# VH-VL binders against o27280, part 154

Target 1, 266 residues: o27280
Amino acid sequence: MDSMNVPEVLEIKRIVEESESVKTFIFSWDFRREVRPGQFVMVWDFRDEKPMSVSLIDPVRSEIGISIRRVGEFTDRVHGLSEGDLLGIRGPYGRGFELMGRDILLVGGGIGMAPLAALADEATARGMRVDALVAARTADELLFLDRLEAAGVNISTCTDDGSCGFKGFAHERLLTLEENHDMAAVCGPEPMMFQVMRILDERDVPAQLSLERYMKCAVGICGQCCLDDTGFRVCAEGPVFWSQELSRVREFGRYRRDPAGRRVPW
Below, E stands for the ipSAE of ESMFold2; O stands for the ipSAE of OpenDDE; V2 stands for 0.75 times the mean of E and O plus 0.25 times the DockQ between their complexes.

## First folded at step 6 (VH-VL)

Design F7 (framework fv_cemiplimab)
Fold by ESMFold2-Fast, scan of step 6:
Structure F7 (fold): chain C 266 residues (1-266), chain A 118 residues (1-118), chain B 107 residues (1-107)
Amino acid sequence: as target 1 above (266 residues)
Amino acid sequence: EVQLLESGGVLVQPGGSLRLSCAASGFTFSDYAMTWVRQAPGKGLEWVSYISGSGGYTYFADSVKGRFTISRDNSKNTLYLQMNSLKGEDTAVYYCAKGDWSYPFDYWGQGTLVTVSS
Amino acid sequence: DIQMTQSPSSLSASVGDSITITCRASQSISNYLNWYQQKPGKAPNLLIYAASTLQSGVPSRFSGSGSGTDFTLTIRTLQPEDFATYYCQQSYSTPYTFGPGTVVDFR
């Protein structure tokens, strides 16, 4: 509604250092404004506004958390903040994940584990069995392992360099894991998500994929976060899409767009 | 409060097509999966089709797969079942219901009768 | 597909009787079992979900039990409005399968 589009200035209640490059910023939240795993908020540092996925949704403590990786000027400034400092928050925006079935699989790459951590909390609270494949380039970039373990999630890890768990990519690790899931949720780099989706499609596992990375570059600009073939807008239709929807998009996983809108290989 | 109202059931000839509608009110329609369940005269309940809250995922019973399509218009709070290549075995009362595979069907419509006969 | 069976297919009872209906799944479905009541000419209504949790507004004379493959619906002190057909349904995995139903008739 209207109140959803007006930034509210909130105090940083707590900061959790998830890794060298990732922090979770925790705020008190009025849950009359509902938030679902997979949705994002606009974070305003009083200079720039950027979309960030919600990584913690805790109605019992009346808190939300936003996990931010340091990748540029805005995120560097936000990482420099302390508990007690202020940020503007508006939202939530976008379509969240939908839960179904008894057994679910989460596949997260790097910061893509952030929205999946919130989903894991909801799924376990609902009584579901949750298996998580947590993937990263190195052991230091594996996120939320302690939080997932505390929630009762069955965890598998893989790293590109072999520094923790299986040595290889998420889709290579997935091929060695059991196939008994009612749905999957996937968030990470688009090439990873494409490979994972292909395997899940072969196993007849319905999957939801979050195109979270597009939100950071293009939210609010017409055409910037659209998918080819269908015209889906990540901020309006997404960021979460079912694999049935994405199967119609030729661009997914094969090439990206440069600033001029031209197709370039990954 | 919560209401589901089906419409569209009529007599159709074999091989014909028909679209059923289900108007929903009293809940946030887009937050819930919807399903169609049918019941042939004097027989039991048969689940027909499922659609997720967003409409992004659908599933069909083998008996109707390839012939029926399920869709929804969340801006109008309406669920649809498009039935093609109808057979005598499709004769049934069709119910729409709120729910998904993990949660029970807690609300049902009144049903709409589809008769497939020459 | 998970096959659901019910016994008996029908039973005759009088007001004040206590009756039991059994439902069996062809494989373990944990507690993902629901019970529905259908009166003649009416839509089904949910009685019990998660095998034993009574739906809001449903009289306490109804109770459910069981887990895995074997489930039971019990109606204690049968009332006139309880003469109906009862269906179990598994929500463990697709397809969403119902039992064939148990008709509870007046004697």
Scores: ipSAE 0.463, ipTM 0.759, lowest interface PAE 3.2, mean pLDDT 86

Design F8 (framework fv_cemiplimab)
Fold by ESMFold2-Fast, scan of step 6:
Structure F8 (fold): chain C 266 residues (1-266), chain A 118 residues (1-118), chain B 107 residues (1-107)
Amino acid sequence: as target 1 above (266 residues)
Amino acid sequence: EVQLLESGGVLVQPGGSLRLSCAASGFTFSDYAMTWVRQAPGKGLEWVSGISSSGGYTYFADSVKGRFTISRDNSKNTLYLQMNSLKGEDTAVYYCAKGDWSYPFDYWGQGTLVTVSS
Amino acid sequence: DIQMTQSPSSLSASVGDSITITCRASQSISNYLNWYQQKPGKAPNLLIYAASTLQSGVPSRFSGSGSGTDFTLTIRTLQPEDFATYYCQQSYSTPYTFGPGTVVDFR
């Protein structure tokens, strides 16, 4: 079997511009190394490595896609690359999403729709009914609507400014949606996920939440991915956690930790 | 070949505790949800508990909720059922089975007998 | 909880007979119904899943049909090894529930 801890140098086969700040980089992939929605890879530009969630998993075309938002020096350099350029990819890492039931709800905020887009593809391929609540600040920042529509997903949108769909936050929109889902998957800003989880708990809908902000160490050896009170290591045990597990975490939705392990408010 | 082997069934006093184990082989254990089903002597089948492939989600029949805990160790290919506050009506053969909503209970172990009596 | 009922509770048959067992759910379960066979002193074996799909290795004399609330298991040309108890089970929602079983005895 192939080692997941050795970077492979892969050619950028195709680049999709998702928005002004988000691009999806597509690579040929040998599916002898299984990849599941919710897992991440380490992307290496031969200078720095950063964790990125897998947003496309296509065994038929033998491709994976990685969606990257431009937020700093590393991502600026990667956004400057062209088709034919090379990147190092190591992984996959982490625990991916689990699919259960027949009717599922996806709730994504901003770039958090990236791993959920891959999950939507798998769920629809299994014949599941998929409802997606896609949230962003403005209509221009809503991601993957065309992919979700093409897959047959029932889409609801909300934007803070009301430029597309419901005017308001994801949890406010969720209160107006039907309650009959077998499970939910949630990915986005932690305060959004906390509010959504509360509503889903009230409805007895089991939910999975992705804690992407904690993916600072590829193999979990640095300890900085550890959650308060439970001892969960996000890169080893996450990034995807069930709400049943997160209900035991005092930190979730209230504060984060800096590199020194200090509690910092949102 | 797929094989499931239960162990741990013994005579236990009412109010006692017992842990059952199920050793799995012949398939990728970490890819499948697992379940426990019981059968009282001379009676039909009753679903008891289920666990997701990662172990992150567990669910129970109302008759055992709060008393039983299901867990798994994917590194050892082993499923567990921790039974607390045992009652006479918990007397049954306990079967380990592979499956959940997306997979029928396609393979079953041979069962392990739990008797709750003074 | 979804209640499952089976009829008959028992039947007597001879080798070569064709038999039918009925299973009813208290609410619609679409096609999320499984059939199991249990021989005396043995663990159950999966025969049919998704109401009508035969499990690998199960003889073609077994067939399942139905959707919603009413389901049927048919065994054509009974063989000696078919004398057993048969259970239906809904996998539509938790708690997963089984029918009370149908005992198929030698006549």
Scores: ipSAE 0.428, ipTM 0.745, lowest interface PAE 3.2, mean pLDDT 87

Design F9 (framework fv_cemiplimab)
Fold by ESMFold2-Fast, scan of step 6:
Structure F9 (fold): chain C 266 residues (1-266), chain A 118 residues (1-118), chain B 107 residues (1-107)
Amino acid sequence: as target 1 above (266 residues)
Amino acid sequence: EVQLLESGGVLVQPGGSLRLSCAASGFTFSDYAMTWVRQAPGKGLEWVSGISGSGGYTYFADSVKGRFTISRDNSKNTLYLQMNSLKGEDTAVYYCAKGDWDYPFDYWGQGTLVTVSS
Amino acid sequence: DIQMTQSPSSLSASVGDSITITCRASQSISNYLNWYQQKPGKAPNLLIYAASTLQSGVPSRFSGSGSGTDFTLTIRTLQPEDFATYYCQQSYSTPYTFGPGTVVDFR
């Protein structure tokens, strides 16, 4: 990661509360610096810096949005900020999604819907047909439904507890959908992405998957950025990978590494 | 083998300060996040604070925020907890453990007892 | 904050029994749930993480299940060394929270 080294200090223009634990922070952005769905930025609160996915890309309004889930001290401090406050932004970084074909499927779990929401906006603006399968543990954790609906996306939901839509996991819901797509984009927990990838592979639907591992890599935990067989560094060569690239990685979806670096099953 | 050894627990007056240490061995210390968990006598476990492998990111429970500071010296394989403005409610055995951020605390130290009393 | 509850608070059993302990989260935590064993005067020991994955070195008589809000720890064919306090813990979001514990005593 080596394009932009110095954070640009930006004013928080608007804050959207997406859920109890997720907020989108909106900034004016100069689009002479290109941003694509699937890329991330480093967010600096003048004390700590964390990677965050870009969830809104709006060249017409000259705005970007960054969606942040509250999971620790840094994100708790950022969630306490108000419109008019300042944050440092470095980037963008990483490989973004590629759009192909006419009909696309998005499969997102939890905060994984953030980069997919930006992709949905771009796809619908290009006249593509977009189907989104939005998965979460409960109804209150489903993200971006109103935004997706306003964009004209065909939405299916599933929750583990059945509180909204299909009761079950994303891959179980996908098995009940018989429509073919020209491509898919998937972002969420790694076991969910692995199961979804297997179904899409059997249907000959090329898929792009965004690995959340890059979030932990940026905070200095060795081994989180590298995939076993290929040696890919997620923050440099990802976070978006085609399913064909991930199918050769023995540990994707089957194993993770614990803090000691030991290979353990999911 | 992974070993963690806490030290520094003593009797302290309310309003006082104390620094706890945790000596780590058997793994590459700088590669792993570390945490402090406490247990009041006869009570359950309470997470207190966490720190990233580099020391660049720190996290705190609301009950200790502003009073406690977590730090590490990777050259000495040592984790610290600086405790200020101590209250009676801070009386507990303090454990250091390996792990933070969406993964288990897979190894724990023996604990060190902090008593806050007149 | 995510609140964790455990049932029962205490349980009496004999060697050879099969026992179950339940843990409930106040909101969905996916599979970000860990189980720990603590013996009197000793530090906790990790048994299970990611709701159902057994930690290396832990006997196979221990198993975990569940997702979302409801989780279960099962110990089959209870052994003398299994009499201890068991805690569940969510690692879904900070502050990380533990259940109040379940004491497993000999009858």
Scores: ipSAE 0.000, ipTM 0.389, lowest interface PAE 16.6, mean pLDDT 82

Design G1 (framework fv_marstacimab)
Fold by ESMFold2-Fast, scan of step 6:
Structure G1 (fold): chain C 266 residues (1-266), chain A 119 residues (1-119), chain B 112 residues (1-112)
Amino acid sequence: as target 1 above (266 residues)
Amino acid sequence: EVQLLESGGGLVQPGGSLRLSCAASGFTFSSYGMSWVRQAPGKGLEWVSAISSSGGYTYYADSVKGRFTISRDNSKNTLYLQMNSLRAEDTAVYYCARYEDYYYGMDVWGQGTMVTVSS
Amino acid sequence: QSVLTQPPSVSGAPGQRVTISCTGSSSNIGAHYDVHWYQQLPGTAPKLLIYGNSNRPSGVPDRFSGSKSGTSASLAITGLQAEDEADYYCQSYDRSLRGSWVFGGGTKLTVL
């Protein structure tokens, strides 16, 4: 019981339909509590709580946004809520992205574009040149294209089925893009991130990658959000890691663990 | 006051090791990248190494790669440079400097600490 | 030596203008990387004089100005004063050197 880490009950101010499976829930936020792109919050529906990335940070409007993909019972219940309904929010938690240089690349897959959308807002506000490679299985699953365009981001799209932009995977599209970035930020399915990281390493582009799948451990449910060879705890030391850190992790991009703790290949 | 203070320099034999420290005060250390820059007696500035604000990414000049290790402890507001397999050519004043990002340059520098590698 | 080339020395009389050049290549200054300038007074640590090609930190007089064109940059000093005697260094970033920060060889300014 830690009173300094108690959920605050907030009213859903606005809901944005990002796609058929993704919604952004917007809350009034007191920015005396700093929030950085790449950080997450615990969202509590008064029954269960789950970690969710912060996708909007707007100090001018005093708002924070949390994007949630419908994937199970908790997210189904949250997606059923309306403006005016209440959710518990605690945090933020985790290490956020670090910005460096003048030209940056964002590579996002599916819901992984959520934390990168917040990062794009900060980078463009600083006057940085931002290129975003937005990847999804189909055109309908590409997220935040309108926000990125409005912010002045240079957008490339990639879909597995070829319904929008390049037909193929993010790493295949990246091989056709220019090499002129001071850093990259990557968030999406782990196999995608691994392939993207390898290309960026070959180009000597420093990259940050967000390992969101392990954030469940942030509230001590398992207490052991560790990566294989390094002993890094994602909720304590992540979810954002530099490529130099992840290159030492044998598990990254190769296998995951099922509920019994057994290795399952990607 | 925003300040950086180097320590740990001295005289060392070729092949020896030294660890330099840079103590930061007057600003949020964890929000800034850090760099080591050296200057041999009577010579110009030479960049040696840099580290991201989290400590997760490090850069090295080819002349020191594999011999020097940059690190930081944000809880102690301290930057380090572990120098191994020292050579006469490493003799220099070593400065630590901060940067917010590449665009702003290195806006705060320490006073330097002298490293002499001599037989 | 250094990958950014500066003249080893420059001189001028009080009140005159001098220009210090910094010549790079397509892998650094020509690759959109900014140029920063540092002043090192005798016996002191370097001080940031110009950042981001042409911006002055607080406290730097407007008689110091920077510019960048193509693969080169220049530092201009007008109204020279005796206290301007110092070494001046340009600095940029070079992508071909695995993301290394690079300094010019330095220019000694003498005020005659």
Scores: ipSAE 0.283, ipTM 0.696, lowest interface PAE 4.6, mean pLDDT 86

Design G10 (framework fv_marstacimab; at its last look DockQ between E and O 0.82; V2 from the best seeds 0.00; counts 0 for: pae E 2.1 > 2)
Fold by ESMFold2, look of step 7:
Structure G10 (fold): chain C 266 residues (1-266), chain A 119 residues (1-119), chain B 112 residues (1-112)
Amino acid sequence: as target 1 above (266 residues)
Amino acid sequence: EVQLLESGGGLVQPGGSLRLSCAASGFTFSSYGMSWVRQAPGKGLEWVSAISKSGGYTYYADSVKGRFTISRDNSKNTLYLQMNSLRAEDTAVYYCARLEDYYYGMDVWGQGTMVTVSS
Amino acid sequence: QSVLTQPPSVSGAPGQRVTISCTGSSSNIGAHYDVHWYQQLPGTAPKLLIYGNSNRPSGVPDRFSGSKSGTSASLAITGLQAEDEADYYCQSYDRSLRGSWVFGGGTKLTVL
């Protein structure tokens, strides 16, 4: 196994509290291992290993950040860690986002905004105009707003409960936004991404969407991250897919798989 | 040296099929979008098709949509154009070109391969 | 009918300045999409001459220059030389129904 296939034990350098339920863990990183927005790492807490999106890529300071939502036993344990504590990191893995054109739309739901925050930094550094639609259930779960504003991103918000910005779903807010983008990048709950993708397809806006699926090996061998209709492995051919690739996949937006491979409705 | 080399052109009957290839060298192929552009004898340039750098997003001119399929194999540094249901008006020199993804220009061109569709 | 309109021909004597126009619309040049220019010498493939409205690739002489205003662009050639005799094409991107790379009809430059 290469170094990307074996976890490297790294010290948590800083922790940023993004919300009550989301923290960003920052590590020193040797950028001979290139990291691109939309790629993921496997985080090992010495008991279990889970895929996490990279939300900060800073080669000048030799740092990466991963953003983790507290949702279960693994993430509860990781959220209990402090600066100076250790985690295993292997990767990066997967296909990142491609940039094209000069105007990009980001549509992020909840923690899905994490890889899009990294993409926003790259896009703005490249001189692109960046519009972001940031969605959450409630105002206090809108992520990365200050960071996006500091980068010069034009932000629109929506919340399910109307506590901030547009009251409603991301795809409903999207219908009221300008239709002048060269591409879009979308990450969040899969039902949201499906609805957003349909709107963008009707507008002929090329879109890339970042999927989440159960993963074991992260290098394409075990088959646990496969999509039914295409044999795409989310860890190898994704996690970022173009909308045209996903149009061939019946599973997308319809169901997910549990760790045993069983179909479970969204 | 950055090079693109087309192949697979020839004479075909109307309604026939042909597959063009474009071999790339001297650059990181997977870092660029690619395009096909054609030029009928004595005529100007006409864009045919384009493909994203991963191969995951494709574009077609209306005149070829449903008949032509662009694809790429990044492990072989090769761009393809599958042409089906060929018509006399598809007769042209076919160029492959490297797309620049910020400006949407075509900064490297092959020498072209001739496709003739005739009864 | 090309989406971008160019004059069919222009001519000039050696040493003179000529310009070639390229007229588009609000869905291509008039949006943020740049204009690129290609030179096609007789019997050869097109070659990128100007990209991003006004930038010259390495090896293109500074007597070639480009500009863009509104929905139109222009290629200027100063100090005209016999080897400049070629066809010249403008190109942009059009964001209409499906997205398209679009070329002008081409301009034949004759050096007198």
Scores: ipSAE 0.619, ipTM 0.835, lowest interface PAE 2.1, mean pLDDT 89
Fold by ESMFold2-Fast, scan of step 6:
Structure G10 (fold): chain C 266 residues (1-266), chain A 119 residues (1-119), chain B 112 residues (1-112)
Amino acid sequence: as target 1 above (266 residues)
Amino acid sequence: EVQLLESGGGLVQPGGSLRLSCAASGFTFSSYGMSWVRQAPGKGLEWVSAISKSGGYTYYADSVKGRFTISRDNSKNTLYLQMNSLRAEDTAVYYCARLEDYYYGMDVWGQGTMVTVSS
Amino acid sequence: QSVLTQPPSVSGAPGQRVTISCTGSSSNIGAHYDVHWYQQLPGTAPKLLIYGNSNRPSGVPDRFSGSKSGTSASLAITGLQAEDEADYYCQSYDRSLRGSWVFGGGTKLTVL
């Protein structure tokens, strides 16, 4: 039995309320199935199955966490669950983040901070210097600040409305940060990631970006999650891509796919 | 046990092309970045190119940028260097080397393969 | 300049101590990037001798040691032996070269 492709029914051990719209669900995990930051799992509520990024990886406590934002019927149902309730989990899947060098810049927008929080834990444990630019629309949508501070991360905040930190967008704040980094990791709304990637590319900083795109996967099979022109499959080759790979994708940052598969501007 | 073995070197005319290969064994190839380093006869070591663990990011020395292409096939445990528009000054022994991710050092080296660019 | 500078040669008698310097700049060693040292015996591939400024891989004798101060590093060899006759290279990483691995010019050690 390939445990990676068979859902395991796991008990919700602990729930952390990250914000009014975001919860982290924590499960006991057998680390014989290695999990790395940037990878995702399929979460099954015994009705529907959806991909969710892993936001906590704790081998000492033998736990993983997945952070879920309330955006629709599936996530509304999952948010209604309590400690002791059951969910099906299979995976992990996808290419995780690669760490290299002495220092790393994390740029996260909203729920995109979830996989980056797990990466921050790994980077600090490795002895890297971690700078995080945490962006959101408003102060109450900034996520994981306490976790990042506890890990020793140097934090800058940015809100569209100016309710916390720099008033403006992530890429505008990044232009005022002139420290040279060995690498960067970026996760958030695709238009934000596109602007950030352009700045990092101009600075010749290797960047990795996590794409949490709309996925049209058949049960157990993912052949439909393709990027424009290149044929990259987000769930097979991603969700983490290097900036050099994404520079070859015409769709990235400019278009999205609607449920019918048509190109729609952001 | 841990081993890197280069191949594909030889004599080539100026303006010609060669493809070097480096076969890795004894370790999880996909867990390491890789590099090519060259040494001209009687000269010192010169870094040429490097590639990330997944192959998604590549680095080049200015002297080879636009002419050489580094790539890897993790399913075959093999590193490649495609060399185009070769010049006499590219004549060297080419080593593949495994990268230490944290320190940016090179902990395992192959035996090298000789590339001679001459008319 | 963003290259590493080594003396072209150094010599010593058996049992003596020799030191090989590696001088960098603010864009490499001075940017807190570590220095690594490689030994190349005649007719062979380079071998990692010291990594991370002062660490020895398994099998490297303790008579080889490394140190770093400011923009410079040094390799010290004590109790010099005939088999130490080789070329020695320092290596670091340089930010100003858009993320480039940089080597020193090499030092030929002669044991007389």
Scores: ipSAE 0.663, ipTM 0.833, lowest interface PAE 1.8, mean pLDDT 87
Fold by OpenDDE, look of step 7:
Structure G10 (fold): chain C 266 residues (1-266), chain A 119 residues (1-119), chain B 112 residues (1-112)
Amino acid sequence: as target 1 above (266 residues)
Amino acid sequence: EVQLLESGGGLVQPGGSLRLSCAASGFTFSSYGMSWVRQAPGKGLEWVSAISKSGGYTYYADSVKGRFTISRDNSKNTLYLQMNSLRAEDTAVYYCARLEDYYYGMDVWGQGTMVTVSS
Amino acid sequence: QSVLTQPPSVSGAPGQRVTISCTGSSSNIGAHYDVHWYQQLPGTAPKLLIYGNSNRPSGVPDRFSGSKSGTSASLAITGLQAEDEADYYCQSYDRSLRGSWVFGGGTKLTVL
């Protein structure tokens, strides 16, 4: 097994409570191992292993952050951990975001803001103008607002219940925004991403979207994350895809495969 | 030394096809967007097409959209331009150029390859 | 017609100062996109002369300078030399043309 594929046991350096359901776990990182926004790591709690997006890349502090939403047994266990506890981390894997142009639009929903927050840091550090549309079900589920603001990001919020910002979905808010950007990066629920991509395509805005699929090996071998028709492996060719690539993926926005390989509608 | 070298140009009849190649050396090819720019004899520069670092996104001028296809093979450090349904007005020297990150400038150019579309 | 407008020709005597204008619109230069300049010597490929409005790549003499204001840009050449006789092109990005790189029509500089 390649050394790159062996989990490194790392100590949780810090834990940031982002919301009631989301925590960011911070680890010391050797930046001789490159990591890009949009890439993911496999997190191993010595019982199970799950892919998680990198949400913080800090070369100054030699740290990375992984934001994890509490959604099941694995994440329940991880959320029960404390600073000083150990996790296995292997990676990073996958294709990250590309940056081009002077300005970029970030559209994120829920935990989808995790990789976008990392991208925002990189973009702003490079002198790009960054606008972010941050969506969540409720105000208390909006992620990384203070962090984004501190980085100089122009933030627009929307919530399903109207508790903060625009009342409605991200694509609805996007329709009210007239300004076009040199490129967009999108991450969140797939139905959201699908609608957002359509709007961006109509506006001729290049877009990158980060997909979520069931991943097991993370190295393009097992095929569990293979997209129908195209044969794209989300862990290898993705998780970040260009809109032009996703236009060839029929299942996008329509269904996914569960761990048993069954088609499950969104 | 950073270098781009075009090839594949030649004489083709209207309606014909031609594939241009651009071999890159002296830099990390996959770290840069790439572009094709053409220049008709005695005329100015015209941007033709561009492609993202990964090749996942492509751009085309309206004059070539639907007829030309830009692609790249990062493992071979090569940029391509498939030209179909060629027209007389496509006659030009075709340059490949490296796009500077973020600023959309072209900081490295090849020597160009001549494409002549004539009956 | 080119999206960016340049004078078709300019001329100057050795040692003089010449300027080449590049006029765009709110969808390109005016949209805060950088302007780049290229020099094309007769029978050669274009060479990047100025990037990011006013920056010189390595090897470009300091007698070449660029500036940008509003929807227009300018290339200035001081101490004009015979070797400066060439075509000069400005270039920017236009978001109204489905994300197109755009060039000026070019300016032929003659050294008298």
Scores: ipSAE 0.696, ipTM 0.884, lowest interface PAE 0.9, mean pLDDT 94
ESMFold2 (binder alone), look of step 7: mean pLDDT 92; pTM 0.949

